# Designs tried in a protein design chat: VHH binders against Uncharacterized protein AF_1994. Part 29

Target 1, 207 residues: Uncharacterized protein AF_1994, of Archaeoglobus fulgidus (o28285)
Amino acid sequence: SVTVGHTTVYYTNVPDAKAEVLAGYLQEEFGFTSDTDILLSMSGNEYEVRIPSSYSSPSEVEESFKVYFALLASRVSEEVFFGSPVKLVLVTHQNDELFAVKNQYSFEKAGRVFVYFKGVDREQAFNLANYLESLVGENYDWDVIFEQSEGVYHVVPFVGINDASELTPEMENSYQSMATELEDVLGGDVVVHLVNFEGYEVAAFEG
Key: E = the ipSAE of ESMFold2; O = the ipSAE of OpenDDE; V2 = 0.75 times the mean of E and O plus 0.25 times the DockQ between their complexes.

## First folded at step 20 (VHH; framework vhh_8fcz_2)

Design bb5 (from aa1 with N35S; at its last look DockQ between E and O 0.76; V2 from the best seeds 0.75)
Fold by OpenDDE, look of step 20:
Structure bb5 (fold): chain B 207 residues (1-207), chain A 118 residues (1-118)
Amino acid sequence: as target 1 above (207 residues)
Amino acid sequence: QVQLVESGGGLVQPGGSLRLSCAASGRQFYYYHMSWVRQPPGKGLEWVSGISSSGGSTTYADSVEGRFTIIRDNDKKMVYLQMTSLKTEDTAVYYCARTWGSKTYDWEGQGTQVTVSS
């Protein structure tokens, strides 16, 4: 085992260095203030990371947390395991499975903007991240999904609104402009999908 | 490093009002359901109120329903608890917490002391 802060990673058939990096990563990510045991294993070419929680049943796990957990899987893959497949498993304190998710995206970041992407080049993801970084508020952290389908770029920023009625005219204009500008940045058709933190689309803007 | 820092507590008379604040760090905040919990003197931790990640849903303990209001500002990563019509039994250390389930929570702050006394 290896311990960083309050995070202890128990691991089998994984290099010590990987376990240590994971321990530090999760300590920073979750900010554990009490001793927390993480289980790290490898099945084939996939790393499995079991993370304990205070949830008692799968039905208690909020959709927003599932979204977060999925994004975390992609970040862990890239930042801890150098792009290797990762399965994160949320478990009870008794190690019962509550929720599991695999990394679905590659990960790129620019400052406070994190871009989770698939079906597009890393360079494009980086360009998107940099563009968005120039727009993001000083203290705001932005998660964005970036995909391409049928020749159209789909940019999916997570936002703190639940319904289109919550959009102000200023917001609508800003996101419309974003869609238009991104067509120049990415060199193709763009649709911006506003998605709330529960993973539901609330609005869309075509470039 | 994820942190929660509570503030706004104090001494008030019965019937008075206070507004508590919780400052959160980390992008995880956006996805967290948040709660206020309190620990009265000599008693265990008690759930007070909860709010969904986007603020679209709020819940309250029966003991505070109609008197307390929970609010969050995701742009600022803040959670608030507006307390009105305070009673002596509201005296407690109040904590801001990440919600794990409806009434299960994880907290790490020092809390803020609320004392209601004549």
Scores: ipSAE 0.810, ipTM 0.919, lowest interface PAE 0.5, mean pLDDT 94
Fold by ESMFold2, look of step 20:
Structure bb5 (fold): chain B 207 residues (1-207), chain A 118 residues (1-118)
Amino acid sequence: as target 1 above (207 residues)
Amino acid sequence: QVQLVESGGGLVQPGGSLRLSCAASGRQFYYYHMSWVRQPPGKGLEWVSGISSSGGSTTYADSVEGRFTIIRDNDKKMVYLQMTSLKTEDTAVYYCARTWGSKTYDWEGQGTQVTVSS
């Protein structure tokens, strides 16, 4: 096993160095203040990471945390395992499975703007991340999904409003301008989909 | 990394008002349900109020419903507890906490002392 701070990774079929990187990554991500045991294994080409939590049953896991956990799987895949397939398993302290997810996206960032992308080039994801960072600054936490479907770029920023009734005219104008500008930045048709932190779409803007 | 820092406590007369603040850091905050919990003198921790990650759902302990209001500002990464009609029984250290579904809580700050006395 390997320990960084309060995070101890117990591992099989994984190099010592990768287990150590994982321990450091999760210690930084979660900031555990109590000793926490992570189980890491490799089967075939997929890493499995079991992360304990204080949830008591699957029904207790909120939709917003499932969204977070899914995004984390993509970050762990990219940043710890060089893009390898990753399954994150949320467990009880008794190692009972609550929720599991596999990485769905590649990952790019500019400052603290995080872009989770699929079906687009990394250079486009980089251009999107830099554009968004130019709008909000390098110290703003912003999670954004970016993918292409049927010849259209879909840009999906997570936003701090719950539903469409909270949109102001200023927000609508700002996101409409962003959708239009992104057509030039990305070189194609764009739809910007605003989602809340439970993953529900609250508005969409065509470029 | 998620840090929770409470403030706004103090000494207040019965019937008075006070607003507690909780400053959070880290992107995980956006995805957490949050609560205020309190520890009265010589007692264990008790839950006061909770709010969903997007702020669309709030809940309150029977003893505070109608007197306390929980508020969340995700853009500023803040949670507030607006307290009115304070009673001596509200005296406690108040903590801001991440909620795990059925009111299991993680708190890590020093809390903020509220004392209701005349």
Scores: ipSAE 0.679, ipTM 0.864, lowest interface PAE 1.0, mean pLDDT 91
ESMFold2 (binder alone), look of step 20: mean pLDDT 80; pTM 0.814

Design bb6 (from i3 with D106Q; at its last read DockQ between E and O 0.84; V2 from the best seeds 0.80)
Fold by ESMFold2, look of step 20:
Structure bb6 (fold): chain B 207 residues (1-207), chain A 118 residues (1-118)
Amino acid sequence: as target 1 above (207 residues)
Amino acid sequence: QVQLVESGGGLVQPGGSLRLSCAASGRQFYYYHMNWVRQPPGKGLEWVSGISSSGGSTTYADSVEGRFTIIRDNDKKMVYLQMTSLKTEDTAVYYCARTWGSKTYQYEGQGTQVTVSS
């Protein structure tokens, strides 16, 4: 096993160096203050990472945490395992499965703007990340999903409002302008979909 | 590195008001349900109030319902506890904490002392 801070990774069928990188990554990501035992294995071509929690049942896991966990799977795949398939499993302290996700996106960033993308070239994802960073600055944490289907770019920023009733005219104008500007940046039709941190769509803006 | 920093505590008379603040860092904040928990002198941790990640749902312990209001500002990464009609039994160290399990909360700061006395 290997330990970084409060995170200990017990592993089979994976190199020591990968287990150490994972331990450091998860220690930084979760900030564990109590000793936490992570199980890491590889079966076939997929890494499995089992992360213990104090949840008692699957129904008690918050929707926003499930959204976060899904995004994290993509970041772990990219940053720890160089794009390899990853399954993250949230478990009880008795190792009973509560919730599991597999990575669904590639990942790119500019400053603290994180772009999770699928069906789009990495260079375009990086251009999107840079554009968004230019709007909010280098110290703003922003998670954004970026997909392309049937010739339309779908840009899905996570936003800090709960539903459409919180949307102000200023926000509407800003996101409409963003949708329009992104058509030039990305070179095609764009729809910007605002989602809250539970993953529910709040509004959409066509470029 | 500490990701949660509490402030705004102090000495106040019964019936008074205070506003506690919690400054957070890291993108994980956006996805966590956030809570205020408190520890009265010589006693264990007591849950006070919670707020969902997007702010659409708030909950309160029976002992503070109607007197305390939890507020979240995701753009500033802040959580507040507006306390009114304070009672001596509200005396405690107050911690800002993330939900990390079923009725399980994880705090990272030193807390802020609230003392309600005549």
Scores: ipSAE 0.752, ipTM 0.888, lowest interface PAE 0.8, mean pLDDT 92
Fold by OpenDDE, fold request of step 22:
Structure bb6 (fold): chain B 207 residues (1-207), chain A 118 residues (1-118)
Amino acid sequence: as target 1 above (207 residues)
Amino acid sequence: QVQLVESGGGLVQPGGSLRLSCAASGRQFYYYHMNWVRQPPGKGLEWVSGISSSGGSTTYADSVEGRFTIIRDNDKKMVYLQMTSLKTEDTAVYYCARTWGSKTYQYEGQGTQVTVSS
């Protein structure tokens, strides 16, 4: 086992260095203030990371947390395991599975903007991230899904609105402009999808 | 790492109002259900209020329902607790805490003292 802060990683068939990096990563990510035991294992080419919680049943796990967990899987894959497949498993204190997710996206970071991309080049993800970084507020972090389908770039920023009625004219104009500008940045048709932190689409803007 | 820092506590008279603030760090905040909990003198931790990630859903303990309002500002990574019609029994150290299970919370701050006394 290896311990960083309050995070202890118990691992099998994984290099010590990987376990240590994971321990530090999860300590930073979750900020555990009490001793927390993480289970790290490898099956085939996939790393499995079991993270304990105080949830008692799968139905208690909030949808927003599932979204977060999914994004985290992609980040852990890239930043801890150098792009290797990762399965994150949220478990009870008794190690019963509550929620599991595999990494779905590659990950590109520009400052406070994290772009999770699939079906597009890393260069495009980088361009998107940099563009968005220039727009993001000083205290705001931005998670964005970036995909391409049928020749259209889909840019999906997670936002803190639950209904289209919450969009002000200023917000609408800003996101419309974003969609238009991104067509120049990315060199193709763009649709910006506003998605809340629970993963539901609130609005869409075509470039 | 994710941090939660409470502020805004103080001494108020019964019937008074007070607004607590919680400053959060880290992008994780956006996806966490956030809560206010309190510890009255000589008592254990008590849940006060909760708010969903996007702020669309709020819940309150029966003891504070109708008097307290939990508010979330994701743009600033802030959670607030507007307290009105304060009672002596509201006296406690108040903590901001993320949900980590049903009625289970993680908090690391020192809390903010709220004292309601005539």
Scores: ipSAE 0.873, ipTM 0.939, lowest interface PAE 0.4, mean pLDDT 95
ESMFold2 (binder alone), look of step 20: mean pLDDT 80; pTM 0.816
OpenDDE, look of step 20: ipSAE 0.860; ipTM 0.936
ESMFold2, look of step 21: ipSAE 0.748; ipTM 0.883
ESMFold2 (binder alone), look of step 21: mean pLDDT 80; pTM 0.816
OpenDDE, look of step 21: ipSAE 0.829; ipTM 0.931
ESMFold2, fold request of step 22: ipSAE 0.711, 0.697, 0.700; ipTM 0.872, 0.869, 0.866
ESMFold2 (binder alone), fold request of step 22: mean pLDDT 80, 80, 80; pTM 0.813, 0.813, 0.816
OpenDDE, fold request of step 22: ipSAE 0.854, 0.852; ipTM 0.934, 0.933
ESMFold2, last read: ipSAE 0.696, 0.680, 0.671; ipTM 0.868, 0.862, 0.859
ESMFold2 (binder alone), last read: mean pLDDT 80, 80, 80; pTM 0.816, 0.816, 0.813
OpenDDE, last read: ipSAE 0.873, 0.869, 0.872; ipTM 0.939, 0.938, 0.938

## First folded at step 21 (VHH; framework vhh_8fcz_2)

Design cc1 (from bb6 with Y107W; at its last look DockQ between E and O 0.82; V2 from the best seeds 0.74)
Fold by ESMFold2, look of step 21:
Structure cc1 (fold): chain B 207 residues (1-207), chain A 118 residues (1-118)
Amino acid sequence: as target 1 above (207 residues)
Amino acid sequence: QVQLVESGGGLVQPGGSLRLSCAASGRQFYYYHMNWVRQPPGKGLEWVSGISSSGGSTTYADSVEGRFTIIRDNDKKMVYLQMTSLKTEDTAVYYCARTWGSKTYQWEGQGTQVTVSS
């Protein structure tokens, strides 16, 4: 096993160096203050990471945590395992499965703007990340999903409003301007979808 | 790494008001349900109030409902507890905590002392 801070990774069929990187990554990500035992294995080409929690049943896991956990799977895949398939499993302290997710996206960043992308090339994801960082600065934490389907770019920033009734005219104007400008940045048709931290769409703006 | 730092405690007369603040760091804050928990002198921790990640849902312990208000500002990464009509029974160290399980919370700060005394 390998320990960083309060995080200990027990691993099988995985190189020592990757287990150590995972331990440090999860210690930093979750900030565990009590000793926490992570199980890491690889079967076929997929890494499995089992993370204990104090949830008692699957229905008690908050939707916002599930959204976070899904994004984390993509970051772990990219930053720890060089893009390899990853399954993150939230478990009880008795190692019973509560929630599992596989990485769905590749990952790129500029400053603290994180772009989770699928169906677009990495250069475009980096251009999106740089554009967004230019708007908010290098110290603004912003998670954004970036996909393409049927010739349309879908840019999905996570936002801190609950539903459409909280949109101000100023916000509408800002995101409409963003959608229009992104068509030049990305070189195609764009829709910007605002999503709250529970994963629900609250508005959409066509470029 | 997320960090939670509480402030705003102090000595207050019964019936008085205080506003506690919790400053957070890290993107993880956006996805956490956030809570205030407190530890009265010589007692264990008790849950006070909670707020959803988007701020759309708030909950309160029966003992504080109608007197305390939890507020969240995601742009500033802040959680507040507006306390009014304070009673001596509200004397405690107050901690800002993220939900990390079924009625289970995780905090890293030292808390902020609230003392309600004549």
Scores: ipSAE 0.698, ipTM 0.864, lowest interface PAE 1.0, mean pLDDT 92
Fold by OpenDDE, look of step 21:
Structure cc1 (fold): chain B 207 residues (1-207), chain A 118 residues (1-118)
Amino acid sequence: as target 1 above (207 residues)
Amino acid sequence: QVQLVESGGGLVQPGGSLRLSCAASGRQFYYYHMNWVRQPPGKGLEWVSGISSSGGSTTYADSVEGRFTIIRDNDKKMVYLQMTSLKTEDTAVYYCARTWGSKTYQWEGQGTQVTVSS
């Protein structure tokens, strides 16, 4: 086992360095203040990371947490395991599975902007991240899904808007401008999908 | 590292008002339901109020319903607790906490003392 802060990673048949990096990563990510045991294993070429929680049943796990956890899987894959497949498993203190998710996206970041991308080049993801970084507030963390389908770039920022009625004219103008500007940045048709933190689309803007 | 820092506590008279603040760090904040909990002197933790990640849903303990209002500002990563019609039994250390299970919370702060006394 290896311990960083309050995070202890128990592992077998995994390089020590990977376990250590994971321990530090999760300690930083979750900020555990009490001893927390993480289980790291491999199944084939996939890393499985079991993370304990105080949830008692799967139905208690909030949708927003599931979204977060899914994105975390992609980040862990890229930043800890250098792109290897990862399965994150949320478990009870008794090690019963509550929620599991595999990494779905590649990951690129610029500052506080994290771009989770699929079906697009990493260079484009980086360009998107940099563009968004120039727009985001200095204290705002932005998670964005980035995909391409049928020649159209889909940019999906997670936003703190639950309903389209919450959009102000200023916000609408900003996101419309974003869609238009991104067409120049990316060199193709763009649709910006505003999604809340529970994963539901609340609005869309075409470039 | 993810941190929660509470502030705004103080001494107030019964019937008075107070506004608590919770400053959060880390991107997890956006995806977590946030809560206020309190620990009265000589008692265990008591859940006070919760607010969904989007801010669209709020819940309150029966003891504070109608008197307290929980607010979240995702742009600033802030959670507030507006307290009105304070009672002596509201005296406690107040903590903001993220949900980590059904009515189970994690917090990083030291809390803020609220004392209601004549």
Scores: ipSAE 0.717, ipTM 0.871, lowest interface PAE 0.6, mean pLDDT 93
ESMFold2 (binder alone), look of step 21: mean pLDDT 80; pTM 0.815

Design cc2 (from bb6 with Y32W; at its last read DockQ between E and O 0.85; V2 from the best seeds 0.83)
Fold by ESMFold2, look of step 21:
Structure cc2 (fold): chain B 207 residues (1-207), chain A 118 residues (1-118)
Amino acid sequence: as target 1 above (207 residues)
Amino acid sequence: QVQLVESGGGLVQPGGSLRLSCAASGRQFYYWHMNWVRQPPGKGLEWVSGISSSGGSTTYADSVEGRFTIIRDNDKKMVYLQMTSLKTEDTAVYYCARTWGSKTYQYEGQGTQVTVSS
């Protein structure tokens, strides 16, 4: 096993160095203040990471945590395992499965703008990240999903409002302008979908 | 690195008001349900209030309902506890914490002392 801070990774069929990187990554990511035992294994080409919690049942896991966990799976895949398939599993202290996700996106960033993408190439994801960073600056944490379907780019920024009733005229104008400008940046039709941190869409803007 | 730093505590008379602040770091904050928990002198931790990640749902312990209001500002990564009609039994160290299980919370700050005394 290997320990960084309060995070201990017990691993099988995985190199020591990757287990240590994972331990450091999860310690930093979760900020564990109590000793936490992570199980890491590999079967075929998929890494499985089991993260214990004090949840008693699947229904108690918050929707926003599930959204976060899904995005985290993509970051762990890219940053710890160099793009390899990753399954993150939230478990009880008895190692019973509560919730599991597999990485669904590739990952790019500019400053603290994080772009989770699929169906588009990495250069476009990087162009999106740079554009968004130019709007908010290098110290703004912003998670954005970026997909393409049927010739349309879908840009999905996570926003700090709960529903459409909180949408101000300034926000509407800003996101409409963003949708229009992104058509030049990405070279095609764009829809910007605002989602809250529980994953529910609150508005959409066509470019 | 995730950090939670509490402030705004102090000495206040019964019936008074006080607003606590919690400053968070890291993008993880956006997805956390956040809570205030407190530790009265010589006692264990007790849950005070919680707020969903988007701010759309708030909950309160029976002992503070109607007197305390939890508020969240995701753009600033802040959580607040507006306390009114304070009682001597509200005296405690107050901690800001994320939900990390069934009635289980993770906090890492030193907390902020609230003392209600005449």
Scores: ipSAE 0.781, ipTM 0.889, lowest interface PAE 0.7, mean pLDDT 92
Fold by OpenDDE, last read:
Structure cc2 (fold): chain B 207 residues (1-207), chain A 118 residues (1-118)
Amino acid sequence: as target 1 above (207 residues)
Amino acid sequence: QVQLVESGGGLVQPGGSLRLSCAASGRQFYYWHMNWVRQPPGKGLEWVSGISSSGGSTTYADSVEGRFTIIRDNDKKMVYLQMTSLKTEDTAVYYCARTWGSKTYQYEGQGTQVTVSS
């Protein structure tokens, strides 16, 4: 086992260095203040990371946490395991599965902007990240999903809006401009999808 | 690592008002259901209020329902607790904490002292 802060990673058939990096990564990510035991194993080419919680049933896990956990899986894959497949599993104190998710996106970051991308080149993800970094507010962090389907780029920023009625005219104009400008940045048709932190789309803007 | 820093506590008379603030760091905050909990003198931790990630849903302990209001500002990574009609039994150290299970919370801050006394 290896311990960083309050995070202890128990592992088998995994290099010591990987376990140590994971321990530090999860300590930084979750900020555990009590001793927390993480289980790290490998099945085939996939790393499985079991994270204990005080949830007692799957239905208790919030939708926003599931979204978060999914994004974390992609980040852990890229930043800890260098792109290897990862399965994150949220478990009870008795090691019963509550929620599991595999990494689905590659990960690129520019400053405060994190781009989770699939079906597009890393170069395009980089261009998107840099563009968004120039727009992101001070002290604001931005998670964005980036995909391409049928020749259309789908840019999906997570936002703190639950209903379209919460959009001001200024906000609407800003996101419309973003969609238009991104068509020049990416060299193709763009749709910007505003999604709340629970994973529900609240608005869309076509370039 | 992620930080939660409470502020705004103080000494107030019964019936008074006070607004607590919690400053959060890290993008994790956007996805976390947040809570206020408190520890009265000589007592264990008590849940006070909770708010969903987007702020669309709020919950309160029976003891504070109608008097306290929890609010979050994701743009600023802040959680607030507006307290009104304060009572002596509201005296406690208040912490902001993320949900980590049913009625289970994790917090890192030092808390902020609220004292209600005549």
Scores: ipSAE 0.886, ipTM 0.945, lowest interface PAE 0.5, mean pLDDT 95
ESMFold2 (binder alone), look of step 21: mean pLDDT 81; pTM 0.833
OpenDDE, look of step 21: ipSAE 0.848; ipTM 0.937
ESMFold2, fold request of step 22: ipSAE 0.739, 0.734, 0.745; ipTM 0.879, 0.876, 0.877
ESMFold2 (binder alone), fold request of step 22: mean pLDDT 81, 82, 82; pTM 0.826, 0.830, 0.829
OpenDDE, fold request of step 22: ipSAE 0.885, 0.856, 0.884; ipTM 0.942, 0.937, 0.942
ESMFold2, last read: ipSAE 0.728, 0.737, 0.747; ipTM 0.870, 0.874, 0.877
ESMFold2 (binder alone), last read: mean pLDDT 81, 81, 81; pTM 0.825, 0.824, 0.825
OpenDDE, last read: ipSAE 0.863, 0.878; ipTM 0.941, 0.941

Design cc3 (from cc2 with T99H; at its last look DockQ between E and O 0.77; V2 from the best seeds 0.75)
Fold by ESMFold2, look of step 21:
Structure cc3 (fold): chain B 207 residues (1-207), chain A 118 residues (1-118)
Amino acid sequence: as target 1 above (207 residues)
Amino acid sequence: QVQLVESGGGLVQPGGSLRLSCAASGRQFYYWHMNWVRQPPGKGLEWVSGISSSGGSTTYADSVEGRFTIIRDNDKKMVYLQMTSLKTEDTAVYYCARHWGSKTYQYEGQGTQVTVSS
């Protein structure tokens, strides 16, 4: 096993160095102050990471935490396992599965703007991240999903409003301008979808 | 390392008001349900209030419902506890915590002291 701070990773079929990177990554990500035992294994080319929690049943796990956990799976895949498939499993202290996700996206960033992308190339994802960072600055934490389907780019920023009734005219103008500008940046048709932190769309803007 | 930092405590007379603040760091804050817990003198931790990640759902312990209001500002990564009609039994150290199952888990700072006394 390997320990960084309060995070100990027990592993099979995985090199020591990768287990240590995972331990450090999760210690930093969760900030555990109590000793926490992570199980890491590999089957085929998929890594499985089991993270214990104090949840006692699947119904206790909040939807926003599930969204976070899904994004985390993509970051772990990219930053710890160099893009390899990752299954992230939330478990009880008895190692009973509460829910699991597999990484769905590749990951790119500029400053603290994180772009989770699928169906587009990395250069486009970096161009999106750089554009968004130019709007909000280097110290703004922003998670954004970026996909292409049916010839349209879908840019999905997570936002701090709950539903459409909270949308101000200033926000509408800003996101409409963003949708229009992104058509030039990305070189095609764009829809910007605003999503709250529980995963529900609150508005959309066509470029 | 992600942090939670509490402030805004102080000495107040019964019937008074205070607003506690919790400053968070890291993107994780956006997705976490957040809580206030307190430790009265000589007692263990006691849950006070919780708020969903969006701010759309709030919950309160029976002892504080109607007197305390939990608020979050995701843009500033802040959680607040607006306390009114304070009673001597509200005297405690108050901590901000993220939700991590059926009880709070990690990220408690040094807390902020609230003292309700004549």
Scores: ipSAE 0.630, ipTM 0.835, lowest interface PAE 1.2, mean pLDDT 90
Fold by OpenDDE, look of step 21:
Order: structure tokens, then sequence, then C-alpha cells
Structure cc3 (fold): chain B 207 residues (1-207), chain A 118 residues (1-118)
């Protein structure tokens, strides 16, 4: 086992260095304040990371947490395991599975903007990240899903809006402009999908 | 690492008001339900209030319902607790805590002392 802060990673058939990096990463990510035992294993080419929680049943796990956990899987894959497949498993203190997710996206970042991309080039993801970084507020972190389908770029920023009625005219104009500008940045048709932190689409803007 | 820092505590008279603040770091905040918990003198932690990640849902302990209001500002990564009609039994160290399961929470801050006394 290896311990960083309050995070202890128990592992088998995994390099010590990987376990240590994971321990540090999860300590930083979750900020555990009490001793927390993480289980790291490999199944084939996939790393499995079991993270304990105080949830009692799967139905208690919030949708926003599931979204978070899914994005985390992609980050862990890229930043800890250098792109290897990762399965994150949220478990009870008795090691019963509550929620599991595999990494679905590649991951690129520019400053506070994290781009989770699939079906597009890393260069395009980086360009998107840089563009968005120029727009993001100083105290705001931005998670964005970036995909391409049938020649259309889909840019999906997670936003703190739960209903379209919450969009002000200024916001609408800003996102419309973003969609238009992104067509130039990416060199193709763009649709911006505003999604809340629970993963529900609130609005869409076509470039 | 991700941090929660509480502030706004103080000494107030019964019936008074106080507004607590919690400053959060990290993007994790956007996805986490947040809570206020408190530890009265000589007692264990007590849940006070919770708010969903979006702020659309709020819950309160029976003891504070109608008197306390929890608010979050995701743009600023802040959580607030507006306390009114304070009672002596509200005296406690208050902590901002993220939800980590059924009525269980994680917090890193030192908390903020609230003392209600005549």
Amino acid sequence: as target 1 above (207 residues)
Amino acid sequence: QVQLVESGGGLVQPGGSLRLSCAASGRQFYYWHMNWVRQPPGKGLEWVSGISSSGGSTTYADSVEGRFTIIRDNDKKMVYLQMTSLKTEDTAVYYCARHWGSKTYQYEGQGTQVTVSS
C-alpha cells in the first residue's frame, strides 16, 4: 500500500509509482480529511479504482455526482494512467458497488477549462479549450464535452442553469456568439449545448 | 487540494441574525450537494441544512426550519447560511460540508464559532 495524506491506496499487480500518483491525485481531488482506503487493481488492460463513500444505496447517489464521477474517470485515465482504460467504482464502506463508470473521453485542458472529447482531434480539443479559456471568468472552472457527429461539432459546456427561463438576453447573446465564433475556430458547423451539472440539456445554440 | 473555509461567526443576542459564508475551491464544488453542519458544545455533529448542486433544492433540520436559509452561488463557489431568530441552542461551531452519503459529510475547514447569548 501507499499513503498520501489521508488517502491509502491498496493495490496488486500495479506499479508502485502508479499507486502513489493515484493516491496523491485522489487526495487532491477529494480532499479526504479522514483515513480513506482506495482499492486499485487491474482487469486486463483496465485499471479499476474503488472509492469508498458513506452512501447506503445506489439510489442515494445524486445525478450531479454521477456526472462528476464520469468526468473524473476521464481525467484519471489521462492524468494518472496516461490514457489507459479506467473504471471508477463508488462503493459503500462494505465495498458494495453504488455506481461505476468507465472513461469515455480523452482529456485536454487549458487553464481552468477542461475539455472532454471524443471523435475529434486532440488539436481541435486544445483549440476549443484555449478559446474557452479566453472567455471564462477568473474564478470559474469550466467542464466541456466536445464531440463531432455527421460533420457537426457539438460543444457541451456544463453550466449552472437548470431551466431555459434562467437565461438572460445577455447570456443568450453570449452563447450565440460563442457558437458563431467557434465555427471559425473549429472550421465547421457548431452547435453549443448548455447542460446543467446533472447532465440535462437546457438550451442549444447553432452557429 | 480542495478546501472549504467558513466565516461569519460571532457573538449575538437571542433573536439576532447572522450570516455565515463558506468559500469553496475546486471545480468539484459545482457537482456537490453542500451542507451546513454544527457541533454544539459537548455534543456531536448535527446536520443543519443542505442544498443541491444547482441550488434548486434545499432542506433543513426541524430545529432550524423557518429560521435559517441556505444559499449557494456557483459563480463564486460560495455557500451561505442566513440565520435569523437565533436561539441559545444554536450556539455551536458551524462547518460547511459536502455531501458524502446519507447524512454524512466531509469538511476540512476549522469552522466558524456562533455564540448566542444574552
Scores: ipSAE 0.853, ipTM 0.938, lowest interface PAE 0.5, mean pLDDT 94
ESMFold2 (binder alone), look of step 21: mean pLDDT 80; pTM 0.820

